# Ledger of designs, part 10: VH-VL binders against Protein PARTING DANCERS homolog (PTD)

Target 1, 248 residues: Protein PARTING DANCERS homolog (PTD), of Oryza sativa subsp. japonica (Rice) (q6l5b5)
Amino acid sequence: MERSTHSTGWTCLPPPPPEPAAPGRGVCAMSTSWRDKQQPSLINFIAAFLAANSYRLNFLSISPDFIFNNGELSVAFIFETNWDCQNEGAVFSRVNMLKRQLKHLYVVVAVPTKEQNESFNRSYHKYGMKLGFPTFVPVTDPEMGFEKIVKIAHALGVCKQQDIISRLKNEREQAVQCTDSFLRVLTSIPGIDNHDANALAQAIGSIEAIAKASKKFILENTDLSTDKAETIVRFFRDPQYYLSPKIN

## First folded at step 25 (VH-VL; from y1 with heavy chain D31E)

Design z5
Fold by OpenDDE, look of step 25:
Structure z5 (fold): chain C 248 residues (1-248), chain A 119 residues (1-119), chain B 107 residues (1-107)
Amino acid sequence: as target 1 above (248 residues)
Amino acid sequence: QVQLVQSGAEVKKPGASVKVSCETSGYTFTEYGISWVRQAPGHGLEWMGWISAYNGDTNYAQKLQGRVTMTTDTSTSTAYMELRSLRSDDTAVYYCARGDYLSDAFDIWGQGTLVTVSS
Amino acid sequence: DIQMTQSPSSVSASVGDRVTITCRASQGISRWLAWFQHKPGKAPKLLIYYASRLQSGVPSRFSGSGSGTDFTLTISSLQPEDFATYYCQQYYEWPYTFGQGTRLEIK
């Protein structure tokens, strides 16, 4: 009696297909000149970090150290990975040059020591930088600096989208409010209902235009009755209309 | 010295609104953001929202969306948080906190404002 | 929303003890984590930012470590003034979220 050991072959289900790469958050352009001055470890960190955050990394010959493109917004970054007090003039010269060319410029500066931080603060004043123009971002280390860069870029991109959405929403709300006001005015006219008001809105578009519209025009362009059309015309053009006793 | 000073305690009825102020000093107001955090009795800290003193950008907790409005007055270096349609569960100590405009580590806090919502 | 889970919810310790509090994020937050001390009737106090950076004026007995999802606050030698509630907070993305808190009590 040969016990056929049914080896239940655990069919290793193939790993689920990689989830479609979340639509790329954007593109990060890194200066080749900047790259070449950095330690490979930092570059690797940056590359990995960008990948993890759905940014495509491109190496380009650009004047800023980084440019992030999030749709319609481009944000430029100067990234000083180690503050050198002896090189402060060069840094600010570069900043002054680029701030004139770029609308969105941030300067990230690694100041890991108290001395460096103090030096940076002194230099900031020495070179007469206007606060916030550009925005300076002191950090303790380059990795933190770069992560901040990505956060800034992302935040700005998202904010812009939100602004657009908010604007659109506001516009829509305003449009709706206008429509509501329009309807309220028209339906305040005796015998005019929402249907009539909407018909007028579609045919004529504004209260002002309705006020100027002829009876004939209303009748030709709406399904309103002759009586309703006359009422509308009288409401807007006949001052005695308001003086007529409300026949209860 | 950097300081955030909040307005005094408030007692409100349900359905009312409260506006808490946070006056800042000792730093450039527009270089930072202000976050608001609350703590209900017996509960933990809850982030309510953030406002940029630079450009007025805001981000609110979804739970408070539509009920909360944060504003800043650069002339007085003051941040405001208005909470509308108050409920009993809005009873809490409310804090303003300074965060970096770009990185919101809440390094300086106001002293807190107790808001009591009671019928 | 990123959920922050602290452990333990409460801890009893004696002066001089080493205390460790952990915080786990529901997703990777890199190092964008802060630790706060909160005492009754006082405002929260920032202890650690960016996971391991000691805030100015905070005693060196406080330290933070971790990255990604797992973080730790350590008090190397507990002092009487350290009895409080501690909170972790992520500021990686909106909305910012706090852990539920860890109450550190005297044994």
Scores: ipSAE 0.199, ipTM 0.659, lowest interface PAE 3.0, mean pLDDT 87
Fold by ESMFold2, fold request of step 26:
Structure z5 (fold): chain C 248 residues (1-248), chain A 119 residues (1-119), chain B 107 residues (1-107)
Amino acid sequence: as target 1 above (248 residues)
Amino acid sequence: QVQLVQSGAEVKKPGASVKVSCETSGYTFTEYGISWVRQAPGHGLEWMGWISAYNGDTNYAQKLQGRVTMTTDTSTSTAYMELRSLRSDDTAVYYCARGDYLSDAFDIWGQGTLVTVSS
Amino acid sequence: DIQMTQSPSSVSASVGDRVTITCRASQGISRWLAWFQHKPGKAPKLLIYYASRLQSGVPSRFSGSGSGTDFTLTISSLQPEDFATYYCQQYYEWPYTFGQGTRLEIK
């Protein structure tokens, strides 16, 4: 059986001791109040399914029924294991409350009979839910429903990981372009070459900091000559430096 | 009536690109993702990737990563698949199909688009 | 990636015969398995989803069974329109994968 902690909130405990990376897809938090209302056979199924899919299971005091955490992405679920139209007001009220609090929310509803499916569709229309948010996912039974929850959480985690990778790739490409722009600005200063520009970057860091640096600071922190340090200081602070006339 | 209607057959040279369209009707476009599946002559079916009609998220088969782009246009309820740097082994019938992790299996398919890549 | 292996690769049968086609996944996929019928020049047609559920409009002579790694498609009494290639497909997780196909031919 998976070992888990039962608590009222997320823990901030220190990370475990260094060891080879453990396999896993992420963490599933199950609401303790939801758990306590379910048949034990369903909870046993859920625990076994999560273990088979390399999810750690925690029981927490949380407002949705489940939260899946896969790296940077958290996805919340409401799980109605047996639809009853007499309960529709409470279900949709909770959905409306949680959708305001949670960016990623899905509602999985078990509708095992044709009559329950028809009843659910009528209730969905009656409450005027915005198409596609929160997404409602009808399923034929609770076990299928929980498997679908895990499939949704995993798919969204994969998409988020791809988005992070694409963002990091773009940031690397942008950083390369920014570095080139940095060198172009500095080498546009008369008498300043690529070596000088790199020395300034390593010692001082940014164009803005270089523009504010004193001659003394530049000389103390770089290998630039006195003449070059003076040129840099004047280039950034003397508005008339660029307007020196040429004699015809 | 739910249907997916694809653009017509294309003949391309190696190194070119092709863009196949898949116009949907009879259902709410944003409720289903669109997958692309192809079949080369004498071969079985191969899943190429998927796009969400809701938010544009994608997942591509690893062998096609970097060569394929899938997009949607919600205003026309149309999905697109672009395959670049075409090779002769990209000759295939290309299908769009609705379905993803939110729905069940691929229940509705486009009629297919033959793409021929020849010398 | 989850490999899907079908058996047999082909079968010759007569109208009225009972035919079974098997599909094995390289790892557990629960019941997230579909069966498709594919005829040349036509789009694939969904027959069975969630391992055993019959798609709307598909004749009841088609049935599916299995869970985990081993799955079976059965056609109880072949009709002339059933001669086609059949594919299993897992949709448990990305990338979705198909079996290599089973060609069902007229004897």
Scores: ipSAE 0.629, ipTM 0.850, lowest interface PAE 1.7, mean pLDDT 84
Fold by ESMFold2, fold request of step 26:
Parts: sequence; C-alpha cells; structure tokens
Structure z5 (fold): chain C 248 residues (1-248), chain A 119 residues (1-119), chain B 107 residues (1-107)
Amino acid sequence: as target 1 above (248 residues)
Amino acid sequence: QVQLVQSGAEVKKPGASVKVSCETSGYTFTEYGISWVRQAPGHGLEWMGWISAYNGDTNYAQKLQGRVTMTTDTSTSTAYMELRSLRSDDTAVYYCARGDYLSDAFDIWGQGTLVTVSS
Amino acid sequence: DIQMTQSPSSVSASVGDRVTITCRASQGISRWLAWFQHKPGKAPKLLIYYASRLQSGVPSRFSGSGSGTDFTLTISSLQPEDFATYYCQQYYEWPYTFGQGTRLEIK
C-alpha cells in the first residue's frame, strides 16, 4: 500500500478512479478436453447459466478446466464432476502441477454421496495438501459446483474492483486534505491570497521553509510585494502578531 | 466446539466509534470468512459486510461504505468490526457469523454485542 | 441489490399446527437461499441451506423447498420451542440480504 502526493507544483489531484465495469461480467474459457468428457446436458446447463450471469463462453485448449477473466483478475478452476478414488493420483498430480503455474487456482469437486465425500477427504489428507492453496471446494452435484465456480469468480472480481477504487479514493482525499491545509494556513495571513500562497509554494516549497525564510529571501524568490513579505515573516516570527490591533 | 465469542456491550455518543471483536475457536480460522450482521430494535437482520480471514479482502454494504472497517488478527483468531461516526440509528445488536462465498450459509454465529448510541 | 420479501409478516398458530412461510426474491437466485430462526436474546440459528437442505441438529419437522424466486419453509407439526421470528436470506451474490422476517406467535 503506497501513498502518493503531487510534488511538482502543488497541483493536487490523483487521477479519478476507473469507471464501473462494462455490461458483461467477463469471459469464461472452458477446456475443450474437459467439455468433451461431459454429458451434453451439463454443458447446456453451463452455457445457459453463464449467459444468465453475463459471461461470454469460449471453448479453448487450456490446461485448467476453466479460466474466468473478469477484466482485472484471471482465476483458474479444476472441476472434478465425478469423484472416484481410483482417479485420485491423476487428480492430485494435476493439482500440484497447475498450482505451480497459476496464481489463482480453485478445485471444485462433486461429492454427491457421503461415501464419495469421505473418500475425497481420505485422498486429500493422503496427498498432504496444505490448507488454503489451492482452495478445495466440495459440492453435492455438478450443477451446484458450476454455480459455485461462477460465484467464486464474481466475488473475487468484486473484491479486486473495490480494492482499486478504495485505494484511489483514499489517495485523492489525502491529496485534497494536504493541499487544503497548506492553502488554509497561508491564506489565513492577512493580505495573503491564493496567488501569493501558490507563489510561496513554488519558490520555497513547504510551510516549514516559509516559516524560516527571511524577508529578503521571499522577495528574491517570489513576486510578492515588500509589505506581503514582511507580513509573512512577522506572522511566523511574532507569537503576538495575530492579537495586535491593525490600524492602516 | 466451534465458537464465536464477541466483546461486551458498548454505550457510545453520536459521532464516536465502536470496535467489536469476534474471537473464534474450534476450527481453522483462515478457512472461513467472517460476516457481520446487525439488528436494530424493531427491525430485521441487515448484512453489514464480510472479511476474508485468509487474505484480508473485504466487501461492505453500500450504505456503510466509508464508515466501517473490518480486520482480522490471525495470531489470535479474532475478527474485528469498527463502525465510525455513530448515529442514533446505529443502535443495534451486532453479530459476527462464519461464512462466505466459498462455504455455505452462516452456520455459526457469535452471541451478539449490543451497541447503544445515546444522545 | 436483491430484495427478499416474506409472507406472511406474522402468524398465530397452535402447537401441532402445520405452518408455511414463503419468501420471494426480486430476481433469480437459483437455490442459494437459507432460513434462520431467531429468538429474542439469542443469535440467529441456521435451519435450512441451499433452499432445501436441513442443517445438522435441526429437527426433521422443518423443511424447505423452492428455486429461482419462490421459496417455502414448512414446519410440519409446531412445537412450543418453535415460536420465534423466521428469516430467509439469499447468499447468491453480494450484498447478502434478508427478508423482513415472519413472527410466529402462540394463538
């Protein structure tokens, strides 16, 4: 997390946050080899569900079973629709291979019976999987499993967008507060306007440096009048200045 | 065995802040997100937001955006919710609940923390 | 945001009665719907998740049904401990939202 400020001219605003996302939620790539192993009714369900959730579906030769691209984030999925402990070695071998290649990977496993769920849990522990990488998500059927895949992809995209927007808004608010404080201090000096405050910022750079500056230094480095330069020096030097009565 | 234990009741003035804690036990803290839900007197339940115990990601209800901050401390298995700039209509019982988009519904809840905002 | 509307807002019933509470979502949420029981001074308690699945430890007199936009919670034979407020909640997408509640009272 890095704070930024505008230093070159006491000009203040970071760029505005990005505009809200386009009408579609993103693109789902489905592995052609995975697709060709599935019943057509499941593929029809997936296509309809993606359309209902504003995802475009592409069939591609990819290593994971699915990749979701939500503009700012790419998330990969392994989707085991028919858990069988006889295939455990192949499943966990592929998980170990892909987790080294892919930054964001989830494994969704359909375990519709208690026996399959228990079998999966034994295999999970047998292969020494570390909790939380990749995340394994057991589900009770393939349709629930794919709906969960879409929910995960969408939630991660929302988190990424909100994080970016919040960081940019914080940077803008901090920049505005810093600029506003600088101008408020300097323009509180009688006879000093925004032009004078900006001239001091350009020439000298900080309130601390202005407070230490001599009248001569201010006159040599700004377009301020001799009276204004004197006023600034007295304001910072004389603790009684703002209590003194003013006549002429 | 699984428990979510919240901090005690608070009485606050308008404009103040409150920070409610939710200490978890009996499960692996990083495997579940924590949501916060509140109920004002005479009203229903309102979801406030969620935090991932795994990576600290958050999502806040829009009406609370800018006033709420959720955090976690993995060393103590504790989630926190801070609500700032309190108003009288923030008087409510505040609950933490275990669950997020990875898990199923909110299966375990804290006992609730009454926050009273008095003028 | 997805609005959840419950009906009725309250029910007066006797022990042994069959009670049905409905919940309607403002858009399709598939089966990502939970039912909670809430008693004064207690935390909400999960009864049903994924529209129809009974939470562990919940009596079988509770059942849920529905998908899409229309959902039902049924208590087949009301017991004294079932007098409470009941909430439906969608967890299809953020922000998660609750119905306004249905208060179940002793007749």
Scores: ipSAE 0.624, ipTM 0.845, lowest interface PAE 1.7, mean pLDDT 84
Fold by ESMFold2, fold request of step 26:
Structure z5 (fold): chain C 248 residues (1-248), chain A 119 residues (1-119), chain B 107 residues (1-107)
Amino acid sequence: as target 1 above (248 residues)
Amino acid sequence: QVQLVQSGAEVKKPGASVKVSCETSGYTFTEYGISWVRQAPGHGLEWMGWISAYNGDTNYAQKLQGRVTMTTDTSTSTAYMELRSLRSDDTAVYYCARGDYLSDAFDIWGQGTLVTVSS
Amino acid sequence: DIQMTQSPSSVSASVGDRVTITCRASQGISRWLAWFQHKPGKAPKLLIYYASRLQSGVPSRFSGSGSGTDFTLTISSLQPEDFATYYCQQYYEWPYTFGQGTRLEIK
């Protein structure tokens, strides 16, 4: 069991009174072990920035430094707030472990000096990281870095929501198109109106099933008249009838 | 050096579609997203949308949703923007630009493609 | 959508003048603002990113400032090649949006 000692040194004010539920962009989980290594001013900045962007902040024991939940999408971050090449092995070891476990992982690295940026670039190439996964995002300072983390998390959530909405629209449009086509075929039969076509669709279900249905079966399972049932059977089974299509 | 080269000017009738290409060079194509920005005559710049060159994710401006499709071809390092059901108010210069939420601002732009929609 | 309001719409100035252009966002965008220079027949050119960071290859007479909702582009000593239209652009969140532009004209 690990003890947190970093929070002992800051002012611990009582929690504010509960507020009514408000719409938000999602939930941010911050690693307690990562938090405890940081200067309190950075943690205060992060908390304020998350609140301003309608994210709820939870402190949890998690393997990455941050996890954002934006609806169905979960995205994880490693956040190295001050790059030091002496720690490169530990950083890239964490990256290699987590990339096997996580579909969406980003590594944000603060490199405020030219020397640190050059050091990071050498280490990145030394470890042979594959292009594009996990994505590494160098930034000039930790505050910019966290703002970019939130921007990345929000953008990915927007993309996921758009993909879900687009898929559902396509599925609905395909369903409507199939239903409309079904009714157009049936109402093209002389003497068959929309009520008759709907009754056939509800009772029997498919054009193929209707084409195979007996006159008796149609009469037993729909409210169609004997005359209409005969017309349907002839339409699908009489080649001469089929070759005299209705003209619209 | 880094370069974005767009396809040539096009003249289209209302109701047609147009597909503008943006061929990239001088950098690793999959490391940056591509945005499309247009400018109608007498108007300012309008962001149309973005595509990830890494995985093909897109985000389109709501005004254009349903009429625009953005794609990439990694084998040729080329991004494409197709705008359908063209109207006369789609007459504009169309730019591709490198950048997205992962990178900083749009640092490299294509030269622009004039699309004229007239009957 | 975040609306970007630029002012003035145009400014008339002489070579050597100091020119300032302002940009206001309809909501807080922190420092995620860029400034572009746009000349007729050419692509927009990035001048400033993250509100105040000078893009590589841009002359030091250009500077940017601001955070939150209010931003300023300053040209400290206007040169002949600086006559153009200038746009601010937020890239805080989608959809990205531009100001209406400020046309900088020679007197």
Scores: ipSAE 0.579, ipTM 0.829, lowest interface PAE 2.0, mean pLDDT 84

